# VH-VL binders against Sensor protein CitS (citS): the designs that were tried, part 1

Every score and structure here is a prediction.

Target 1, 196 residues: Sensor protein CitS (citS), of Halalkalibacterium halodurans (q9rc53r339to534)
Amino acid sequence: AQTHEFSNKLNTISGFLQLGKIDEAVDFIQKERKIQQEWIHFFIERVNDPTVSAVLLGKISQAQELGIDVDIDPSSQLLTPLQERQQELLVTMIGNLLENAFDALLASGIENKKIYISFTDMGDDFIFEVEDNGPGIPPQLMESIFEEGFSTKEGTHRGFGLALVKKAVHELGGAIFLEEGELGGACFVLTIPKHE
Unless a header shows other numbers, all headers, positions and changes below count from the first letter of the chain; Kabat numbers aren't used for antibody chains.
F stands for the ipSAE by ESMFold2-Fast; E and O both for that by ESMFold2, at different seeds; each is averaged over both directions (binder to target, target to binder). V2 = 0.75 x the mean of E and O + 0.25 x the DockQ between their complexes.
[cut] stands for letters that were removed.
The coordinates of atoms that the task and the answers printed are left out; those that the model quotes come from them. Centres of patches stay.

## First folded at step 3 (VH-VL)

Design A01 (from a3 with heavy chain K100S T101R; framework fv_spartalizumab)
Fold by ESMFold2-Fast, scan of step 3:
Structure A01 (fold): chain C 196 residues (1-196), chain A 121 residues (1-121), chain B 113 residues (1-113)
Amino acid sequence: as target 1 above (196 residues)
Amino acid sequence: EVQLVQSGAEVKKPGESLRISCKGSGGTFSSYWMHWVRQATGQGLEWMGNIIPYFGTANFDEKFKNRVTITADKSTSTAYMELSSLRSEDTAVYYCARASRSGSYRAFDIWGQGTTVTVSS
Amino acid sequence: EIVLTQSPATLSLSPGERATLSCKSSQSVLYSSNNKNYLTWYQQKPGQAPRLLIYWASTRESGVPSRFSGSGSGTDFTFTISSLEAEDAATYYCQQYYSTPPTFGQGTKVEIK
């Protein structure tokens, strides 16, 4: 039900953005999810794919509801047209990386929860980066977190999230990297070739 | 502390290619953005592109498209910039510089010493 | 692409005088999300690489003397040297990292008489 309702809202936002109806998109998001108007205009200028914009706006709104502060690097851009499969898989990867960060931050109990997002397509690759200020990932777990069914929580379905990201990025001929970020938590970087 | 050391001066003819190296020492070289910036004699600074050495993913300014190639070898903590189809207007001092990917140091906080490149017939 | 315009082109002053340099951006570099200005100042002496002095428009880099300061927001920025010393003779550049590609101003040359 949650997924159904969320998907319908993203489709509505995507529809407004595709039609260039910036004011309508802003009004819809502000009423539904208390998102800042500046984010909508940022994405319209910086992201050429309405579906990717809708997903990012939805995730920012979700983070706000969860008490998580999201900051996107203002130099971010995604202006190169995406192939249909690239778009589908990028949306899936973005969703799973952000859900992973949300889960880590909520489980951490830290007071000041932060996520930093950066993306660019100025070179030969699409590059997407997600960093949090959570507890990070112990070195001994860095490989196993990408395995299907891995989870640090009993009974969590989220154990498939990072495995799905790794599978999706490899299907696109790209790579995923994990480091300890400058914010003190996990830093995931996706690279996806623009061609092939 | 982290230091960037660049390869030596180059003299090239129009139409040739240039390859400059930038070797990092100390610290977390591979996880930073490594930028390339050039400066023609008596002129201002011009950004060319960047790379995260660990990932090998590079970006470049549109004006250098199809001429610039930026690569890195994380095992030697070295970034490279290649510029092809050289012309006299490419005569400049070329710098590598480090920037944080987030937080306080998106600015270019550490610079290489520069590599002087002269392109003349 | 964001264009940065610096003025004056050259500033000739005596030791102990205050230097005030301007940098104007064609677009705002103030990021509403974190209320930070993505504007830096660098010092470049002849034959040397640029040196970072100020980032986020007004934050002084570690080890930079207190006589150097930055101010301003949005499109209008000022760099000040409160009391010039002989070693401050250099060209000063502003740079934005709000939008890609990063761009630099054309520079202000500070000469000591």
Scores: ipSAE 0.554, ipTM 0.779, lowest interface PAE 2.2, mean pLDDT 84

Design A04 (from a3 with heavy chain S104Y; framework fv_spartalizumab)
Fold by ESMFold2-Fast, scan of step 3:
Structure A04 (fold): chain C 196 residues (1-196), chain A 121 residues (1-121), chain B 113 residues (1-113)
Amino acid sequence: as target 1 above (196 residues)
Amino acid sequence: EVQLVQSGAEVKKPGESLRISCKGSGGTFSSYWMHWVRQATGQGLEWMGNIIPYFGTANFDEKFKNRVTITADKSTSTAYMELSSLRSEDTAVYYCARAKTSGYYRAFDIWGQGTTVTVSS
Amino acid sequence: EIVLTQSPATLSLSPGERATLSCKSSQSVLYSSNNKNYLTWYQQKPGQAPRLLIYWASTRESGVPSRFSGSGSGTDFTFTISSLEAEDAATYYCQQYYSTPPTFGQGTKVEIK
């Protein structure tokens, strides 16, 4: 039973190293001790890509350190093999969407900070959703948040991550959608076609 | 107030195809998962599939995979379910139902009025 | 697929009585990480679409009367109407969405005497 967890961790580390993502491999190793066993088993069963698993587990660990509660929809799955570029851009998009959610929640006065993640590959597209219970995005800013270098005040860089996500998803022929979520905050949904 | 309005009753023969519409009004139609659920006379509810209209991405229950097509038209806020190669056991009331794009609640909160379909053999 | 089994098939009671309905799942629908049971209850009256009453096993939908409640965890769930009213005559369905496809129980018909 322990052997399966260890094997998965080694495969994840190996995957990062094969892709030249040395910093991500190091980050995964350092945060490994703080990751819940339930998350590891979920990812072994539901996510076939070790790099995607490592990024999500790393971000869950970061959220826990920041006092943010993260839930992943139990029906989530990514079992379809990702092409090299799809994988590279998807992990970049996941990282940036979660970092933006962290920033929004930490800037808020909300007592119980929550992020909800859902992902599927049951249809013709990969669908990835990140929702938070923060203050959401004011309607007047919705178009500006995807512009490179956007900031709501001097010196902030919140918009850089979202601009990168928009560029990445469009490169893959997909789309990103912002809407009001059920948790009361921002809800980002992205879709990536499985076949070019 | 969000409403879902479905097309009228249908009578079909075995081997024919069925197409039912589900028109949304009020709120943001395209960003919600639209589900199709059917109920045979005197029987329980059976999930058929879903679609998120904004992306056009659809999912199906495996038992319907070869016969069901689910589509949506964002400009008219309408989702469609087509069922081909009809059999007498496809006689049922067909419902569309909404769930948020977020999977968090995993509940169907708004339902259409239902479309009665009779397949005579 | 997860199979949901409801009992009894039919329940005949008078107004003011307590109704207790059971739903048993072939597999756990409890997601340990968020401690939520992905089990939902619907009410369906003849000729009408189902109506959402309870989600996450015990959370009442907005606008649903307090006499309706849900309880249970994992594989064994109960739906209760504390004091039946004439308008409660309907078939009640449990549903899971812990895994795809979402599945429903066969229903319990509640009749008012």
Scores: ipSAE 0.007, ipTM 0.512, lowest interface PAE 11.0, mean pLDDT 79

Design A05 (from a3 with heavy chain S104W; framework fv_spartalizumab)
Fold by ESMFold2-Fast, scan of step 3:
Structure A05 (fold): chain C 196 residues (1-196), chain A 121 residues (1-121), chain B 113 residues (1-113)
Amino acid sequence: as target 1 above (196 residues)
Amino acid sequence: EVQLVQSGAEVKKPGESLRISCKGSGGTFSSYWMHWVRQATGQGLEWMGNIIPYFGTANFDEKFKNRVTITADKSTSTAYMELSSLRSEDTAVYYCARAKTSGWYRAFDIWGQGTTVTVSS
Amino acid sequence: EIVLTQSPATLSLSPGERATLSCKSSQSVLYSSNNKNYLTWYQQKPGQAPRLLIYWASTRESGVPSRFSGSGSGTDFTFTISSLEAEDAATYYCQQYYSTPPTFGQGTKVEIK
């Protein structure tokens, strides 16, 4: 239900952006999601794909509702046009990586929850990075979290969606990397070739 | 204790290609973005590109994208920068550098010693 | 690209004097969401690689003497050496990392005597 409503709101935002109605898109997002105007203007200037912008803005708004601070590297950009399949899979990967960060932070009990996002397309690849200040991933589990059948008897579930991210990135000829980030938590970096 | 060591000086002719290495020690560099910055004689610093060695994924400044290739061998903690179709304007000292953190990787806290490259006819 | 303009080109001062260097950005490098300025200062002595002194416009890198400081916000930044020492003779560069590609100023040369 909420997923359906969210999808409809993203379509509305995408529609405004595609029609060049930037002020209307900004007003709609702020009224519905309480997103900062500066972030919206940043995305309009730095992200050429309205669907990717809408998904990121929606996830940022969701994080705000969950009491999670999100910071985006101001050098971030996605100005290269995405092919239809690249867009579909990138949106799916972004969604799953951010949901993974949300879940880890909410389960952690950390007082000051933070997520750092950066992305770039300056080279031959689209690069997207998500880092959190949660407990991180134990080294022994780093490869297991990407397995389709992964589950844990320690009380966490296969709710990360990382198997889907791995499948999606491989379909695009890309790669995903996980390491303990310098914020103290997990750091996921994914790369997608601009042209396979 | 972390340090970056670069290969020695090079003298090249116009049209040739250049390859410089940058070897990390005293810590892991596979998960850090390694950057390449050059400095022409008496000139300022110019960013060329970067690479994350674990993936081999690289970014380039638009002015170099058709001539520069940045690669890495994570097993030897070594990054490489190749610059093709050399011109006299490519005469410079070339540095490799590491950023402080993966998320804020544009502040360069560790630098190689530099590699002097001369391109002359 | 963001263009950084440094002034003066050269400062010639005696030991113990205060050095004030300026860096002006063609556009703001202040990120309002985290209230941080994406601006660094480096010291470069002849024949050496640059050395990081200041990041986030005003945060001293570990091991950097307290006589070095940075200030400013948005488009106007200042680097100060409160009491010059002989070993401070070098060229100082500002650099921004608000926008990709990262860019550097042209440098200010600090000469002693």
Scores: ipSAE 0.027, ipTM 0.609, lowest interface PAE 7.4, mean pLDDT 81

Design A06 (from a3 with heavy chain S102Y; framework fv_spartalizumab)
Fold by ESMFold2-Fast, scan of step 3:
Structure A06 (fold): chain C 196 residues (1-196), chain A 121 residues (1-121), chain B 113 residues (1-113)
Amino acid sequence: as target 1 above (196 residues)
Amino acid sequence: EVQLVQSGAEVKKPGESLRISCKGSGGTFSSYWMHWVRQATGQGLEWMGNIIPYFGTANFDEKFKNRVTITADKSTSTAYMELSSLRSEDTAVYYCARAKTYGSYRAFDIWGQGTTVTVSS
Amino acid sequence: EIVLTQSPATLSLSPGERATLSCKSSQSVLYSSNNKNYLTWYQQKPGQAPRLLIYWASTRESGVPSRFSGSGSGTDFTFTISSLEAEDAATYYCQQYYSTPPTFGQGTKVEIK
């Protein structure tokens, strides 16, 4: 749709952070209503990469326009500095996993669409999890969903994104797994080593 | 019905390492975060770390990260915790616990029975 | 790191009395995105593992008697046993996982006379 208010505010905050203008970012946040201040504050304190923050916040805004409720686990953090290639590929992977979740939920016709995101870097790996409450992936398709050009019979568009995610995570020496999620839908979890 | 069964009591000397197992049964093991929590005699609970068995990758509280290693074997539904360079202060009951679902992802709803560890010369 | 402070350290009460336990957090554990408090309460009897009683500050775990309840939001939380039973003698711990690492309060010991 066409509301860009949220996205524009996030881009402004990201810009201040990229320029090292923390006081200006804080002042900008303080002009917003409390709920948005808390979400922006979360990212400032828990995600030490402005590009990753901007992408996640942009995807949350997109989900809201689509009528999808997105939560990020409050214990999430990404404080370890990313190398340029890690950042580029992680952004691509996050985008593709979220787009796949959006497509699955919109095709499902479910009334209360939800996505849950979790990430951590407390150990030796970056771990990212995207879970939805959609119909999930049939067991017989679990091996083929990462094939280039694959699509589900439940109306999901071709799986170019999942093939791209698998290639990206492989390039970084990581792994991706699909499990049955706690929300009843698909749960994609990926790991990326901090040190290559 | 999920159950967690831990290995038996350990008696160790300072400087040695301990290794405790936690075997899950009666449900999906690899889809849940498995946590390790310890409790020294007469003291409160202290979180040590966790692992998601599907990947075999773990997180640690920074006070333990140089000494604790958490692993899992999803084929046997077993998590392991190894603590090295033992001190007398590591004398405690060690618990494994499973995190709950999305509505309270971090609440520990299933606990092992505990493993008593005594470290003395 | 979030610090949880429980009070009192010990309560000694008779069967049928009401027990009120406090847990205060150094930082808010209320998550604005879902309007939930990431605070739990556990019961631990001597020689046993802890047992989950309350999650989301006020949601009772399945199988937990209705006499146990939780309330509060943000930084101030209360756990209540409306009418003590002899079997309720235990130490009660609050715990947060709003942020990592998860942390526990020091516990409140409930003794039945």
Scores: ipSAE 0.161, ipTM 0.642, lowest interface PAE 5.2, mean pLDDT 82

Design A07 (from a3 with heavy chain G103A S104L; framework fv_spartalizumab)
Fold by ESMFold2-Fast, scan of step 3:
Structure A07 (fold): chain C 196 residues (1-196), chain A 121 residues (1-121), chain B 113 residues (1-113)
Amino acid sequence: as target 1 above (196 residues)
Amino acid sequence: EVQLVQSGAEVKKPGESLRISCKGSGGTFSSYWMHWVRQATGQGLEWMGNIIPYFGTANFDEKFKNRVTITADKSTSTAYMELSSLRSEDTAVYYCARAKTSALYRAFDIWGQGTTVTVSS
Amino acid sequence: EIVLTQSPATLSLSPGERATLSCKSSQSVLYSSNNKNYLTWYQQKPGQAPRLLIYWASTRESGVPSRFSGSGSGTDFTFTISSLEAEDAATYYCQQYYSTPPTFGQGTKVEIK
């Protein structure tokens, strides 16, 4: 199925990256998706965790298939080694935040759908940001969107997706919040302490 | 409209520590990134680090990693920058500034007035 | 780190004249994915904090007079003041936010005679 095919491609990419076979990973992705070569080299240079790289590349490919333009801030980096649990939960949180953005954009009817991703580990924390140009979140709902089972009347947000992110970030001693972004939609910011 | 007000001038000796405050007023202080930038006399601007006051999450330039601490108190809308093991080369005007947007590493649209720091024996 | 080099060091011009300032980057600050240049221009008067004038290489900050403009792409950028006024005497800095840490040029001092 579509899901299994996607997972198999992700595993292949992860395998190449974990073995340091950058050229093979680039060739595989370009053959399958015709993605920008400079973009792939950015991931390899700026993300020192093959699993996180694979997830981001996979989500970007998924967004392209959905007609959503995804961009990553060029100053982004993730060079500090992740602990096993941090990696597992960060991957899960990244996935859920991006799926939330996909859902919001697809439900919005906006013609030029965009997502902007930023991340850094320069300080004492891992920071990950996801911004979209969708309808945003009314101030009255900002706290409620993180509750289990919450959804807008239009069903834009997953009932458990954001609640799972809040639970995961709490386990790591971090935080999640909404910011005012450049694109006019929702901007979610995750912070995770490097040392537990 | 956010305005940033910094603490007054400091005179320090080598080896001492420095603590500068930056108090925001008006607007949404705690949910924007607050940056610290310094400028030595006759020199260019140098980025030191940033913090989001709402969570206290901070970043800093690797060259300051063992000497700089950036903190914030969201209840008083105040950010702080501490620099330890001062050297004469740390003599500069220190600025706090807000990023134009909520994202990291954006244009700095609002600046504090600056804090002059002199480090001499 | 990305190094920004500004030229000339000093410009001495009369009111009404055009000022043209250069900023060159050691590597491209053009992000090919979105075709945006991550470059900003600031004005700093003696004893004052810098003031944001231009971001994304050519977008004027709200409230900034139309006589100020930015242009260029990749590694070569220009800041222009179309008709100098006495209040424009200042040092002008370019800054990149393409790569961490954010870095600034050394500045160009504009003097009004």
Scores: ipSAE 0.149, ipTM 0.666, lowest interface PAE 5.4, mean pLDDT 82

Design A08 (from a3 with heavy chain N59K; framework fv_spartalizumab)
Fold by ESMFold2-Fast, scan of step 3:
Structure A08 (fold): chain C 196 residues (1-196), chain A 121 residues (1-121), chain B 113 residues (1-113)
Amino acid sequence: as target 1 above (196 residues)
Amino acid sequence: EVQLVQSGAEVKKPGESLRISCKGSGGTFSSYWMHWVRQATGQGLEWMGNIIPYFGTAKFDEKFKNRVTITADKSTSTAYMELSSLRSEDTAVYYCARAKTSGSYRAFDIWGQGTTVTVSS
Amino acid sequence: EIVLTQSPATLSLSPGERATLSCKSSQSVLYSSNNKNYLTWYQQKPGQAPRLLIYWASTRESGVPSRFSGSGSGTDFTFTISSLEAEDAATYYCQQYYSTPPTFGQGTKVEIK
């Protein structure tokens, strides 16, 4: 029920954006009081895919409800048209990466929870990056986190969604890797080739 | 178009502390990693640490832990590096540099002009 | 930490000649999942800050002349200036950011006779 209601709201937002009905999309979101108008205009300007925009806006709203600060790199853009398969798998990957960051931060007990998001299509690849200031991942476990059913710690739930992300990115001929986190937490980077 | 402008040259005595500023202009300051790198005369480049101004989170090379402090003020688009307990071997040109948070090349694309620091003994 | 070793220390050439510089890493800087080498080349002229020339071992930064190129993978890297010009007199540094801390080579000084 809850999930169905949320999905219906995202479909409505995506529909308005796809039809170029920007004011209607903004009005709908403002009535929900869950997403700031500034985010909507950012995504309309910087992201050409309405479904990707809807997923990111929904995740930002969810983060706000969880007390997590989200910042997006102002140079971020996704203006190159996505193929249908790229779009479907990218929204799945975005959802799982952000959900895993939320879970890690909530389990950590840190007072000031932060996530940094960056995405670009300026090179040969679509690149999507999520960094958190949580406890991070020990080097010894880095590859294991991508195995089905793996958890870095009981209750953290890391690894389940990451296994799905690894499968999805490999289907697109891309890669996922874990970089050293500048914020002291985990930093996941997705690369997806624009062309086969 | 972005520019990083550093504070002027410093002359210090051993045991004193150094504070250098790096002001960003003409672009987005807070959303990039700001790094500090030094270069002693006739030697190579040495990384000291970094900060993401938006979050205030800093990271340091272990060699400089307990002597280096890196901070940033988003409202003035300025990053600061403080180095305490100065020694003659800290004589160097100190640079601030930006690396993009997006993308995967992790290169230092914009550099400050450098600040010459002399620690006389 | 990863150690980068550059050779030769100094290279003295005439305009129009090819300059070939080497950089060797103590550990691989290739991330196999994305097939990218986190190795960068900078140019530094006396009294100036370093300038980014090449990243991902072989990708030229925007605005950098085509005579500059990079190649190699894993632990062995080469930087080439195909036809040396007078303004190319500088010290060239390789750098890795595969892991923290980022580290630099000792530099190769290119002199024009």
Scores: ipSAE 0.007, ipTM 0.462, lowest interface PAE 13.9, mean pLDDT 79

Design A09 (from a3 with heavy chain N59Y E62Q; framework fv_spartalizumab)
Fold by ESMFold2-Fast, scan of step 3:
Structure A09 (fold): chain C 196 residues (1-196), chain A 121 residues (1-121), chain B 113 residues (1-113)
Amino acid sequence: as target 1 above (196 residues)
Amino acid sequence: EVQLVQSGAEVKKPGESLRISCKGSGGTFSSYWMHWVRQATGQGLEWMGNIIPYFGTAYFDQKFKNRVTITADKSTSTAYMELSSLRSEDTAVYYCARAKTSGSYRAFDIWGQGTTVTVSS
Amino acid sequence: EIVLTQSPATLSLSPGERATLSCKSSQSVLYSSNNKNYLTWYQQKPGQAPRLLIYWASTRESGVPSRFSGSGSGTDFTFTISSLEAEDAATYYCQQYYSTPPTFGQGTKVEIK
């Protein structure tokens, strides 16, 4: 199936990156014509964790398939080594936040769908931000969207994943915030302490 | 169990405006996208627009953008579709339908019974 | 917008026969994150609203008889009625909600002889 083929390609890319075969990973991606060379070089230079890189590259490829423009803030970096549990939960949180943004945009009817991603580890925390130009979240719903079952019971386009993100970030001693972004949609900010 | 009940048949003249209601019952109305779909006699289904009632955010197919208004009243669990500058080509059965946006699927799982609209000169 | 093309326009079959309907999409409707195809099948009988039969291309809606099934992925989809019953006379539509606007195929009319 096409889906198994896509997963196998992502596994191959992840494998090359884990083995430090950066040139081979870049060559493989370029011949597939799915991911821009600029993104690959950006991740090689700015993201030290191969698993996080693989997830982000996979999400960018998925966004292209969905007709969604993804921009990453050029000052973004994630160079501090992640503990195993931090990596697992960060990957889960990134995945769920991007899936929620995809869902909101696809449901919205907006023609020029956009997602802006920013991340940094220059301070005491890992910070990850996802912003979309979808319909956004009314203030009165801000607390409800993080409650488990809100999306499942009521079918909101925020997805079931927001409850999972809140649980994951709290396990790491961090926090999740809704901020006001410039794109006019939802803007989620994750903060995760680097150390206890 | 969620049900959608629409207002009754309408007969309009060209140039008039149409307003159809769609009342939800039995579930959480506000958190689901409510869609409007029409079907001319003997023709296929044509999507017109949608609204998520809690947010009041509505979207439209470009061909209807300047003629369609979709609104919702959370207090009465009712969505409304207004279509202005009616023409004979607007003669159709108009449906409202609910689609789940997350968790399981994005399909129109609950439909209203339909509102027959005749635009006659 | 995504265009869905259904074939054939009409099927005339006898009770007990197998009906196979095709739906082809101009673009892939497979969502890689959840490995789901955002393609649905509806049944519409004269004078009635459409009824959801299949979602995620192959998942049967609750209460829908097992003789109805869907298959396919990406751009090519099939809807099958394994053994036609008189009550299955209807027009069947495929629909995508992978991108907006949601679009429908033109329909396949199933007639029982």
Scores: ipSAE 0.005, ipTM 0.434, lowest interface PAE 16.1, mean pLDDT 78

Design A10 (from s06 with heavy chain A33Y N50R; framework fv_spartalizumab)
Fold by ESMFold2-Fast, scan of step 3:
Structure A10 (fold): chain C 196 residues (1-196), chain A 121 residues (1-121), chain B 113 residues (1-113)
Amino acid sequence: as target 1 above (196 residues)
Amino acid sequence: EVQLVQSGAEVKKPGESLRISCKGSGGTFSSYYMHWVRQATGQGLEWMGRIIPYFGTANFDEKFKNRVTITADKSTSTAYMELSSLRSEDTAVYYCARAKTSGSYRAFDIWGQGTTVTVSS
Amino acid sequence: EIVLTQSPATLSLSPGERATLSCKSSQSVLYSSNNKNYLTWYQQKPGQAPRLLIYWASTRESGVPSRFSGSGSGTDFTFTISSLEAEDAATYYCQQYYSTPPTFGQGTKVEIK
């Protein structure tokens, strides 16, 4: 392992422990054992926020356990410092978008489940994109998927996730939109102004 | 079958601003990222920036940070690139091009015909 | 930023001959997680926009003739035209989109005698 990589992992763990977030620290440690070293090196080089890195690495590990293949666009970067509220809401949005993709893929019955992630901080905005190769969103449901309580599944409460993302991104002066992706599934694009 | 059509040639003086349009089909325009690439006289191709037309959110190369504005109008399926404080070095052919970024494709598969811009005193 | 260096600057060949063009990257454009090279080849004829020929270093774009091919990995890439046609007179550019900003090589001009 690289010394700098190990130090950053320890700082993330220490941060969780200092804030009394013992469950989060334990989860990070357990999942780190299953994370590919190449991804850890990528995040150290390309993501300048330890909390955002920890959330993304945790979600990648979760996807791996669910049999979902995750690719991150190699030109992705998030090097601009985040304000406290931007960081808090961004980790919430990342979590909810990825959980939504997991749910769609697991429900689809597709053999080769795949998620594609891209993010950039060039220009005036942070842009974050999540695409899956699931069945996509029917046109009739495109507007309703962002409404509180929307779900085609019963007993999961999963319909709150996209409503939370829309609320969070609007608080930051940004927006979220849905496109049909190249992989045939849903493609969510999130934008956040750097200086708002 | 799908085309990107750009506005006509421009002749500008140093210090002026230019605005170039790029019009595409509705489906192509909304489903793809629109990039701007220029080719200065005697130079190769240089990426300037991109926009997601559906939302209107743009990113650009830091070299152009204080001079470039990229916008889109979904109702007319048209993207615009504005470049201010023009210099003689901005003399170039300016292209719009579409790309798919999902699935690691990242290739510019359809290009506009180009807009020749001459900046001279 | 990633710098792409193309060679030779110019090739002057007759119809039916093979053209071989090189593109060298200042750093690897191979993404090990998906084993794909983010290197693309374009053809540009005088007065025209570039045309996509090859993406992911070796995948031919739909509608592109089979005489055009690409190979290589990491930092060393080759573009080949197996049997030149008169219509192939053009400048050929390599481009990377492994790292932002996307960058292009300076081009190789292919001339037909």
Scores: ipSAE 0.007, ipTM 0.530, lowest interface PAE 9.8, mean pLDDT 79

